# Designs tried in a protein design chat: VH-VL binders against b7kms5. Part 61

Target 1, 80 residues: b7kms5
Amino acid sequence: DTFETVRNTIRIESEVDESLRQLCHEERITKETWLEAAYLYLCEKPEELAQVIQLAQERLSQRKAIADYKRAKTMQERFL

## First folded at step 2 (VH-VL)

Design q12 (framework fv_miptenalimab)
Fold by ESMFold2-Fast, scan of step 2:
Structure q12 (fold): chain C 80 residues (1-80), chain A 123 residues (1-123), chain B 107 residues (1-107)
Amino acid sequence: as target 1 above (80 residues)
Amino acid sequence: QVTLVESGGGVVQPGRSLRLSCAFSGFSLSTSGVGVGWIRQAPGKGLEWVALIYWDDDKRYNPALKSRFTISRDNSKNTLYLQMNSLRAEDTAVYFCAHGLEYDYSGFWFDPWGQGTTVTVSS
Amino acid sequence: DIQMTQSPSFLSASVGDRVSITCRASQDISSYLAWYQQKPGKAPKLLIYAASTLQSGVPDRFSGSGSGTDFTLTISSLQPEDFATYYCQQLDSYPYTFGQGTKLEIK
């Protein structure tokens, strides 16, 4: 093959996955090729890339906040 | 009370396959935040995570084992499986199944554990 | 992969002693660390999760501390039943990884 690939496993939000699956089905592409194309496209557009990085940082912060809430909830349930 | 009981271990020759089972009770693998995993321990060695299956059927594997091992479940039987293919001497270990709670969307801590089933791969 | 290194690998102590075992992660794992106790011939038992939260039913002589890369498990007054091997586990990233273990032998 022309391309040497790596296998990655990622965990993403269900709503995002459902939306992406629908898009890939409609356009007849795969999640793998969409991810590669999206990243490569954004690398050619520094201002858009910066905005995506900001959104990613915001989503990471939201996940951490939810994780903290879940952690506190688990601790609380153990004491009840 | 949550209980897990492993079975299916034994002595097998290199290159063969084996399927382990874990019968569990006291919880449902349909409960959000619940998962069940496999952890192994070679004789006299430490713990090595093998695989995990989440309530939503998301599966995670130790990358070193992903090509040869498959985790699956049958919720109607409250049973977890580990299909092990192309077994090697290095796979000789006690295989534990363990109940996991998704601590905080980032990962699992395991409690309780079953007593384990022994797999010996030898000529 | 995140590598977990425990120190010491072997520890001998007397009943009543305060002992500490350390666990170091090769990268920042925040508080995503658990400690397990494994007695000879038995399955591991969860002692501590979230680096410092004691599991229900575990004696209060056990405590955990640390964050980031350096973590400590402390037993304030060692009892005969504490003879065991202790393992740390990071749960920050896949694959989950364990330390090599610390074998605690009571003199």
Scores: ipSAE 0.000, ipTM 0.611, lowest interface PAE 12.7, mean pLDDT 85

Design q13 (framework fv_miptenalimab)
Fold by ESMFold2-Fast, scan of step 2:
Structure q13 (fold): chain C 80 residues (1-80), chain A 123 residues (1-123), chain B 107 residues (1-107)
Amino acid sequence: as target 1 above (80 residues)
Amino acid sequence: QVTLVESGGGVVQPGRSLRLSCAFSGFSLSTSGVGVGWIRQAPGKGLEWVALIYWDDDKRYNPALKSRFTISRDNSKNTLYLQMNSLRAEDTAVYFCAHIRDYEYGSGLYDYWGQGTTVTVSS
Amino acid sequence: DIQMTQSPSFLSASVGDRVSITCRASQDISSYLAWYQQKPGKAPKLLIYAASTLQSGVPDRFSGSGSGTDFTLTISSLQPEDFATYYCQQLDSYPYTFGQGTKLEIK
């Protein structure tokens, strides 16, 4: 049977990407198959899934704060 | 701009030892995901992978060369080394050092190369 | 060890031609393949990685395709500076291995 896939582009922190690439190289897997496996595994473990979601929410909050800071700094530099 | 410069090549007799150096700039071997390696090319022949070392001191060797060749680095000098022992006529080659970075599938690629240093094993 | 075999070993072509060279791996390497260009007396230059991703600064007339065991490098319209030797490399497992090379020469 035909296996159907979609292509996605994601942006992650460079240090995390470097570590994940090293892991995938050592274990002979791809980032896409690691992502699929990780998600499927976590879906079978609701308690662990909730913990991962909490970490994701915190990381998103941190990135938003950094973006807000950079925007404020740019506005200040343009008008001062 | 990344640069790599090999040195230490020359003419040596069979059975002797030689140490090659690669001075690099434009990157740090302390950076996660970064490595440097050695690739050689015999006169008129193709490329042969020799060895690599990553930022975390993970070392990988061509099994055919592992018993005679040792890779090492000195981060304070931004220098990579290849110690070659028990040299044979078939080790005659240009030896290149190259920067390694991992790409999206967790595999390294050699994106910047030095111009090579020539080793001739001859009586 | 994974054996990489290139075809052809020698290729004669003219400026403006479309050329393709093939690389075959002795086992599945997914997309862990790179293509390099080497001119006489010079170090190799990375052209393509992950089988199909063009390296920054490489002209878009170069393209790569394939996955698994069969891979192709294509140059859509040869330029004078493209006459060189081309190598594929698998980066799936240690030891990393190269194809024997394809020498592209002027007709």
Scores: ipSAE 0.000, ipTM 0.615, lowest interface PAE 12.9, mean pLDDT 85

Design q14 (framework fv_miptenalimab)
Fold by ESMFold2-Fast, scan of step 2:
Structure q14 (fold): chain C 80 residues (1-80), chain A 126 residues (1-126), chain B 107 residues (1-107)
Amino acid sequence: as target 1 above (80 residues)
Amino acid sequence: QVTLVESGGGVVQPGRSLRLSCAFSGFSLSTSGVGVGWIRQAPGKGLEWVALIYWDDDKRYNPALKSRFTISRDNSKNTLYLQMNSLRAEDTAVYFCAHTSVEYYDSSGDYIFDYWGQGTTVTVSS
Amino acid sequence: DIQMTQSPSFLSASVGDRVSITCRASQDISSYLAWYQQKPGKAPKLLIYAASTLQSGVPDRFSGSGSGTDFTLTISSLQPEDFATYYCQQLDSYPYTFGQGTKLEIK
């Protein structure tokens, strides 16, 4: 039987990527299969899924704050 | 079926103000990840990003223009605005509005401008 | 700010030719680069994003390549409708900057 895969390009924090890479090397799994397994597992755990979604929302808010900070720094540099 | 139509351009004297509008359809600026922005092009010159506004009202400006230009939207009218103050000769350009997006799981297309309006011409002349 | 420099600024070619336009970023932008085509009097049209992914509806004679700082847009067999100005845009960081453009004209 044949399955179809989709190429995904995602932008994640370098520290998280490094940590995940180390885990994958140690456990002899790929980043792709870990992502699939993690998502499928959480779909069977609605309370944990809700907590993960909350963390994701918090991280997204933090990224926005960081983007705002970088924008402000660029403005300051242009006025120097 | 995504359409964007700019209006409000014209000839204005230096130091005056002008407000541009962009009526859009085929998407909602209330949808998470969706943004709409302004890109301008001076006669015979290249493209210059002006400003962006996202579904959550996050606004981003070209640092050179932030003090004089304000981006806003009216979701009830599916309309984007660009308020331009203290206009200068170098603001003479065709102003395009364009759709963009950010994806949470796939960033390969983040900040691309995939649908554009025809543009509206602003001429700042004495 | 990331500066985007295109080469050449002007290119003369004939129908059927293979042409390449290059774009260089002043710092590493990975593969976060898009290419746009603009015909006289019209709005730009997205051709390619993520350096090499064709936008839906774009003819397969268009291709993009590159990563890091150096990128290339190639048109394998130039058609009459391809004579236009081409722009690259970096998508890596704010503010989002465009190259100065490459005008492709009939020889």
Scores: ipSAE 0.000, ipTM 0.628, lowest interface PAE 12.1, mean pLDDT 85

Design q15 (framework fv_miptenalimab)
Fold by ESMFold2-Fast, scan of step 2:
Structure q15 (fold): chain C 80 residues (1-80), chain A 123 residues (1-123), chain B 107 residues (1-107)
Amino acid sequence: as target 1 above (80 residues)
Amino acid sequence: QVTLVESGGGVVQPGRSLRLSCAFSGFSLSTSGVGVGWIRQAPGKGLEWVALIYWDDDKRYNPALKSRFTISRDNSKNTLYLQMNSLRAEDTAVYFCAHKDLYGYEPFYFDYWGQGTTVTVSS
Amino acid sequence: DIQMTQSPSFLSASVGDRVSITCRASQDISSYLAWYQQKPGKAPKLLIYAASTLQSGVPDRFSGSGSGTDFTLTISSLQPEDFATYYCQQLDSYPYTFGQGTKLEIK
């Protein structure tokens, strides 16, 4: 065995996790191997990789907006 | 890549006013969750937070400075300003401009800083 | 205002040493604490946020721990480039406040 692995913890949206779990169950694969395969596949397809990166940037912006709203409410309750 | 560059510092007499500018690139202050602020450091001393402005124009000030300092921005020029009035010897410091952003659901931190502009208040 | 107190104010150490600096808040700030490194004549650089999360690009010899009122920054094996002044900052409540700084010097 030549595989050397690292452990990573990631947090994803519950709806996405549910969908991914259903896919992995149906296809009899794991989230880990799906992630590896998806990344390796996209590295060979620059146009598709660019689309995925764009989607990731949009999703990050949405998360920031939600997190900022929650933070603002907390700051108002503590400071004001 | 985020870049911030301060300008407008110099030597000024007590009681006078001075306006500092911070030209930024690599982000938009219209993006939800983004803030930019000013932190100062007197010679040989530690860091002191001055003011912060958020994407939605919410402004927060160090209460000790609120009556004399005003933070503002011009999004069309990607520039942040600090208007300083009634300057005193204790305002002598290097003034840094810094970007504040979110990482997931964590609170804002100052992750990118400019090089600073020096303000010296003396007669 | 929340007072942030660092200890020690000055620390002498040798390359390869393990060093720790402590930051205490006058009231509970949960994990809303950041650590910055500042070298002479330069702007501060963010090292750690949320008390224990390492900023991208920062060497893993740096680590942060603690919550509530007591926090620690640890450098597991000092390198020549680590001699600098370190500041903690609370971002729990306005006004944001910094510790007085810890100057790390070559012994």
Scores: ipSAE 0.000, ipTM 0.605, lowest interface PAE 14.6, mean pLDDT 84

Design q16 (framework fv_miptenalimab)
Fold by ESMFold2-Fast, scan of step 2:
Structure q16 (fold): chain C 80 residues (1-80), chain A 125 residues (1-125), chain B 107 residues (1-107)
Amino acid sequence: as target 1 above (80 residues)
Amino acid sequence: QVTLVESGGGVVQPGRSLRLSCAFSGFSLSTSGVGVGWIRQAPGKGLEWVALIYWDDDKRYNPALKSRFTISRDNSKNTLYLQMNSLRAEDTAVYFCATRYDIESGYSLDAFDIWGQGTTVTVSS
Amino acid sequence: DIQMTQSPSFLSASVGDRVSITCRASQDISSYLAWYQQKPGKAPKLLIYAASTLQSGVPDRFSGSGSGTDFTLTISSLQPEDFATYYCQQLDSYPYTFGQGTKLEIK
C-alpha cells in the first residue's frame, strides 16, 4: 500500500545526457519516468528490446576499451 | 590506476571518538554518479555495511550506527571520512572504504568494486 | 532488515572439483546480489554483481545464478588460488546486508 522507489545512479555520455535533458524539458517529464516508460514499453516488444540490448552491449564494449586505454596511460593522464 | 588508502585507526577507549580517512587517487569523489562508503569486519567475523555517500551528498547509514557515525567527504582533498562517536567494544573491527561505482567503465554499480586495504580500530579499556 | 544465509558455512574440496555455494535472502531481492572473495588479511574482491554478471578480470570458471530469494555461486574447476572465504551481499534495500560467509578449504 505504499509507493516505493529505489535509488539508482547512472553515468551516461555527456552528448546523450544533453539530448535527453532537452527531450525531458520539451515533453515535461523527468529522466526517471522516461527510463521507466522506455523499459516497460520495450518489455512488450521483444524484437525491439533485442536491438536495444545489442546497442547497449556495443556501447559497453566501447567504454571498456577506452577505460583500458586510459588505465595504461595513468602516468600521463588521470582516469577521471 | 585507482587507489584507496585508509588511515586514522588505532586503539581507543570506550566512549571516545575517532575519525577515519580514506584518500582517493586516480579518481574524483565529485564524479557524477559515484557512491563511496565504509564496510567493517570484526576480528574473525563477517562483513557489515556502515555508510555510503553519493556525489550529490545523499547519505545512507546502517540504522544501527546512524546515531553515532557520520560520513562526509572533502572534494578539494579527494578524501572520504567516517566520524565515529561514543565508541563501544563491538565497534572493534577493520574498516574498509570502497566504491559503489565501476570506475573502469564509468557506470554506477550495484556492488562494491574497488576497496582499500583497511584500517584497524580497537576499542578497549 | 533482509537476512542473507549462506550454505554451507564450511566447504572442503580438491583442485579440479566443481563447487557450489548457495545464498538465500529472507525476502525477494530480484537480482540485486553480489558475490565477493576474501583471502586472509586482504580486502574483499568483487566477483559477480547483478546475480550473474562477472566483474572484469574475473576468470570465467566463476558463475552466478538465481533470482528472487535463492542464489548460487559456482566454480566449475577449482584452482589453488580459489581457496578463500566467499560472501554474498544484497543491494536491494538499505541496510545492505551480507551472508555469514563460506570458507572454502583444501581437502
Scores: ipSAE 0.005, ipTM 0.641, lowest interface PAE 11.6, mean pLDDT 85

Design q17 (framework fv_miptenalimab)
Fold by ESMFold2-Fast, scan of step 2:
Structure q17 (fold): chain C 80 residues (1-80), chain A 123 residues (1-123), chain B 107 residues (1-107)
Amino acid sequence: as target 1 above (80 residues)
Amino acid sequence: QVTLVESGGGVVQPGRSLRLSCAFSGFSLSTSGVGVGWIRQAPGKGLEWVALIYWDDDKRYNPALKSRFTISRDNSKNTLYLQMNSLRAEDTAVYFCAHSFEYSDTGIYFQHWGQGTTVTVSS
Amino acid sequence: DIQMTQSPSFLSASVGDRVSITCRASQDISSYLAWYQQKPGKAPKLLIYAASTLQSGVPDRFSGSGSGTDFTLTISSLQPEDFATYYCQQLDSYPYTFGQGTKLEIK
């Protein structure tokens, strides 16, 4: 391959996914390249990056207690 | 219940080739997120990741081994292979087959392992 | 490549003790770290993934903590079956790399 990449599985909120999918389709880009571009852009703007990180921490905290249990349960169901 | 059973190990002379097999059950390599790979362990030493193949045939290798080792699969036989060429003394190890799955929040991890097959490279 | 360094390499303890093993990554790996237990002649067994999530079926005396570059595996009350070698693994980037291992021995 031309570039070395990492694979991962990304789960996001349904409403966010729908909006992002529509944007990517209209602009003829992929979710993968949009995520890369968004991160690179924010790295050039420390004040905005800090605000995004704070929002991410708040969202993660809200999801963590239940999400960890659901992931473990889903894992068991897929492999048994 | 997931099972993985390695075979094909043995004693081989330096410079020769060997193909390892891993027969698995309890999952399908066609399932999105699933991967199966090889991890090796030299006698008395730690673990070293060798290669991984995903459900969509994406293959990832330890760069130190990529030129000599090839990972492949046969989904109809539920079997994973590791083709090892130009074998060296430092390839002497127990080779484990391991089942992996990617989750969005946790990433990938190796949940199930086979018992291993021993490869000894010596004159 | 990301280098994983475990400390200590050898640890002596008694049944009932609280023990901790640390793992350090040479660069930020977020929480993409797993811990494995290996007994002589056996394949490794997954204990913890995503740095702190306990694998189903693993006793709750095992716990993991940390993020970024510094991680800890803790066994709150050591049992006879826990004497084994423990490995950490980073799964943030290729190639996936393991620590050198920590051998937990009876005192």
Scores: ipSAE 0.006, ipTM 0.624, lowest interface PAE 11.1, mean pLDDT 85

Design q18 (framework fv_miptenalimab)
Fold by ESMFold2-Fast, scan of step 2:
Structure q18 (fold): chain C 80 residues (1-80), chain A 123 residues (1-123), chain B 107 residues (1-107)
Amino acid sequence: as target 1 above (80 residues)
Amino acid sequence: QVTLVESGGGVVQPGRSLRLSCAFSGFSLSTSGVGVGWIRQAPGKGLEWVALIYWDDDKRYNPALKSRFTISRDNSKNTLYLQMNSLRAEDTAVYFCAHLTYSYDFEGPFDPWGQGTTVTVSS
Amino acid sequence: DIQMTQSPSFLSASVGDRVSITCRASQDISSYLAWYQQKPGKAPKLLIYAASTLQSGVPDRFSGSGSGTDFTLTISSLQPEDFATYYCQQLDSYPYTFGQGTKLEIK
């Protein structure tokens, strides 16, 4: 009957992490409970959830583009 | 102010059982996100995590100790327990209880710690 | 299990010195690392959590840095009360594991 938890490593941008940690400190909550609350809240709000998913897709696309660019630039500097 | 005080240590023969207590104040184990754990330290050696219990009764154990040790709590008495069975010489240590701090991450560090209670398993 | 390796095991220094203690995790633990100070016969005291966040009440001469697998605790100007044993702890996954400790001794 007890609630079972899992522990996961999440890697996020340093600036975002710093801001979230400050929020959690000021409100006396944990990053764990913030993530749970945010997800549960959004699951009941389909229009807002869709907007968050869109932002997540955009951020992931940006990270991939930056990684691809850096890889191409490294190749150029080493071989071209 | 958060305080924790361990008790129940002593000298015990191998194979016997012992129950440690940790009386705490300044917080409630029914508060979401709060946990309390046990950490031990053998004479002259380093720190070893034993077990942890959360507000929702989720219990986590060091796998090496899980079969012999049981963590529990009584919220009405603000007391944490560690039931230690089949004690071995290698269990000789100071046993500390410690509060998990409200943190900015999934689980906070241990702070504050109690003074510790000494368990000696010998002859 | 995640292995935490501290170096050095022993460090001799004088009051006023800058000293650094290193902790290496056997796998990526992001910033889920804490540093503790322990004086003989006493319980450990939290100094730093989340790799670099100073605990309230801890002097600002203590600082932490690093992420991933390599972490450093620095004391910028040693005081007499700082001679103690220091431990790192990973809080990324169960079981929680500690480094073997660094004993900081007076030179």
Scores: ipSAE 0.006, ipTM 0.640, lowest interface PAE 11.4, mean pLDDT 85

Design q2 (framework fv_miptenalimab)
Fold by ESMFold2-Fast, scan of step 2:
Structure q2 (fold): chain C 80 residues (1-80), chain A 123 residues (1-123), chain B 107 residues (1-107)
Amino acid sequence: as target 1 above (80 residues)
Amino acid sequence: QVTLVESGGGVVQPGRSLRLSCAFSGFSLSTSGVGVGWIRQAPGKGLEWVALIYWDDDKRYNPALKSRFTISRDNSKNTLYLQMNSLRAEDTAVYFCAHIYDSGEYLYYFDYWGQGTTVTVSS
Amino acid sequence: DIQMTQSPSFLSASVGDRVSITCRASQDISSYLAWYQQKPGKAPKLLIYAASTLQSGVPDRFSGSGSGTDFTLTISSLQPEDFATYYCQQLDSYPYTFGQGTKLEIK
């Protein structure tokens, strides 16, 4: 039995990836199926979904700040 | 509706200066996350990024052009400028102005472009 | 500076064909990659940003994939209006750089 699937490019922080890889290895599941299960579970839990979305927004803001810093630092180091 | 309209191009002699303008509407350069910049294209060649200015007055330049080109804006007129000094034959190009919005980690892109203004540097 | 290299520089195809254009960065740019379409005498039009996110209003036959250094733009079923020059751009670090362009021409 198969599902219709799409291939996505997803990048996550290395420490999170290491932890998730270990979980998937120990439980004999894949990152893809874990992501699907987590999303489907949260869709049935509106209050928990809201908490996850808030965390996601905070992490996105932090990654943006880091990206902005890297851009500024690259310009300084290579063009001064 | 977002629009950007470039002006100020023309035929100019090497060594002279020229100021390009870009009149924009449908957004404000005072809005957090908004930037506007210049991209040029020489005849029959590809795209080259020139300069960018953000809502907080952060200015970024192509290092090859930084010594000769200056980006500025006038928020009261919704206008972007590019001051080009010591023009050379290799500066001959169509100059586009374009809107960029920084709404998150990977959401950096030029989504609205003007029609371009042509600068020809020749003797 | 980050160098962006497109392959091929020139591509001949027919309406209905599936075509792919590749773009390679000289260093890791994560997903800070955009694809643009440019028709003769016109300004570039944004097709895809964040490597794989389709811009609003762009037909679903366009798709982007890849991350890091290797990226692909795919047109699943080429239409007459798709004959144009395509450019990739990295927005990971300054200066922002574009690929040299791929000219897609009718056979």
Scores: ipSAE 0.000, ipTM 0.609, lowest interface PAE 15.0, mean pLDDT 85

Design q3 (framework fv_miptenalimab)
Fold by ESMFold2-Fast, scan of step 2:
Structure q3 (fold): chain C 80 residues (1-80), chain A 123 residues (1-123), chain B 107 residues (1-107)
Amino acid sequence: as target 1 above (80 residues)
Amino acid sequence: QVTLVESGGGVVQPGRSLRLSCAFSGFSLSTSGVGVGWIRQAPGKGLEWVALIYWDDDKRYNPALKSRFTISRDNSKNTLYLQMNSLRAEDTAVYFCAHRTEWLGDSYAFDIWGQGTTVTVSS
Amino acid sequence: DIQMTQSPSFLSASVGDRVSITCRASQDISSYLAWYQQKPGKAPKLLIYAASTLQSGVPDRFSGSGSGTDFTLTISSLQPEDFATYYCQQLDSYPYTFGQGTKLEIK
């Protein structure tokens, strides 16, 4: 009945952070306990877990696409 | 309403130990989402983070100080401690205790500070 | 460790002036940046957290901006009580690190 914890610093989109911050403040919970509860809840629901993983993969792909676009634009400005 | 009062500072010789205390009023160290820690400032110099303890007893240290310094709390006395061992001249500083709330406003900051207690390490 | 560098280290200004202090991180810290004010012999006071959010009770002449590696603290109309040393702090990763400070003095 003791907890062993690992501290991670996670960077998320500002709008998502603001919304989650407000939720945690209103409900008197922490981001850590919300994350733990969300994951544990989804582990009992394989279909929903798969949907969340798909969304995560999509968001990661979007971030990569934006990074690639910025690099391409920089190349154009440098040489064109 | 919330106050933090440091004590235990003084003059000590190099190589000795000293324990600092920080007494809280207006909240409990066991309150969900609360973290409390130590930040120090050498005379005429800037701020240096020392250590932090969360409400669930998770402890974080400045790696440069972890081997010599230990953070702890006594919830029944609403008091935070910093045990400092093998003190050196470069540990001379004002030691502040400071509060943060992990979930309140998502401040990512120390929002309430004590007035500090002075530690002087000299021969 | 993340290095925080403030510019300028010293600034002289007059009451009513608009002043800006910058803070640069050696790597991307997103918006995990706080600004503190410290007067001689006193503890630091939180002014701004999350790079741009004003702490409750802090006058609205203070504002923060920036993300990633470059951040700015602005005082729109300097008041006599604003002469102090200002520090930025990153809270992205342990150990938390502070800038060297900017001392704002009356001209």
Scores: ipSAE 0.015, ipTM 0.659, lowest interface PAE 8.2, mean pLDDT 86

Design q4 (framework fv_miptenalimab)
Fold by ESMFold2-Fast, scan of step 2:
Structure q4 (fold): chain C 80 residues (1-80), chain A 123 residues (1-123), chain B 107 residues (1-107)
Amino acid sequence: as target 1 above (80 residues)
Amino acid sequence: QVTLVESGGGVVQPGRSLRLSCAFSGFSLSTSGVGVGWIRQAPGKGLEWVALIYWDDDKRYNPALKSRFTISRDNSKNTLYLQMNSLRAEDTAVYFCAHLDYYTSGEFYMDVWGQGTTVTVSS
Amino acid sequence: DIQMTQSPSFLSASVGDRVSITCRASQDISSYLAWYQQKPGKAPKLLIYAASTLQSGVPDRFSGSGSGTDFTLTISSLQPEDFATYYCQQLDSYPYTFGQGTKLEIK
């Protein structure tokens, strides 16, 4: 019952977030507990974990290639 | 593994120019999302950002230094440069070269730093 | 320019202590905040980025928290190697600015 937690701020694609929110609402769980459970489950399934890591690497590569990344950089510039 | 090594520092008289170099390895400045830049630290003082150059050749400068300093790169040599003109006593500092990466939400950060090269402006 | 105010400027502590260093931005910088550790004569080392994400290889006794304008770096149990100067940096808007530093020394 007493366990240490860390607060993290993460951003995910809006479409994925909407789908995950619906799942969590229907199953009456939270996004943080789903994330913890998913990771722990996959750690017991090394072949499935490897597939998830591959998908994550592919998604990261796509994000790096997106024009929005350059826009995010320019948005940090001060106005005047 | 990312490494950066600065060179070109030394003692120089006020009003002169000096060019610093940063030889890097373990990454390509052509890779989307990568940047490299310069940060300086005067003796006994804190850190001051100087300039940054990104993979797409976008250059950003500290406004206080933009008129006198120019950042450039040579991708074929994996080298970053800082051209410093009209040097003043206030420019005396250790100049660090640093690699810039980003987090998935667009938060940039300087994850690997070189050991620095010392510039002393005195007459 | 965004001003980063770091406090305290100096902190004296003992091995095993829990210490916190704060950093305040003059305007909202969301999560665009990094923390660095610098030992005498050495280059800064990244500890935390995106306000709360621990850099690979950094001991888990280090943690970052906060968003917007108020940020905190916490060391849960000081070790001898942690006595150093700590800096925060905002990377929200140009020019990127650093706090003035907090020197952590042994009591």
Scores: ipSAE 0.000, ipTM 0.630, lowest interface PAE 14.0, mean pLDDT 86

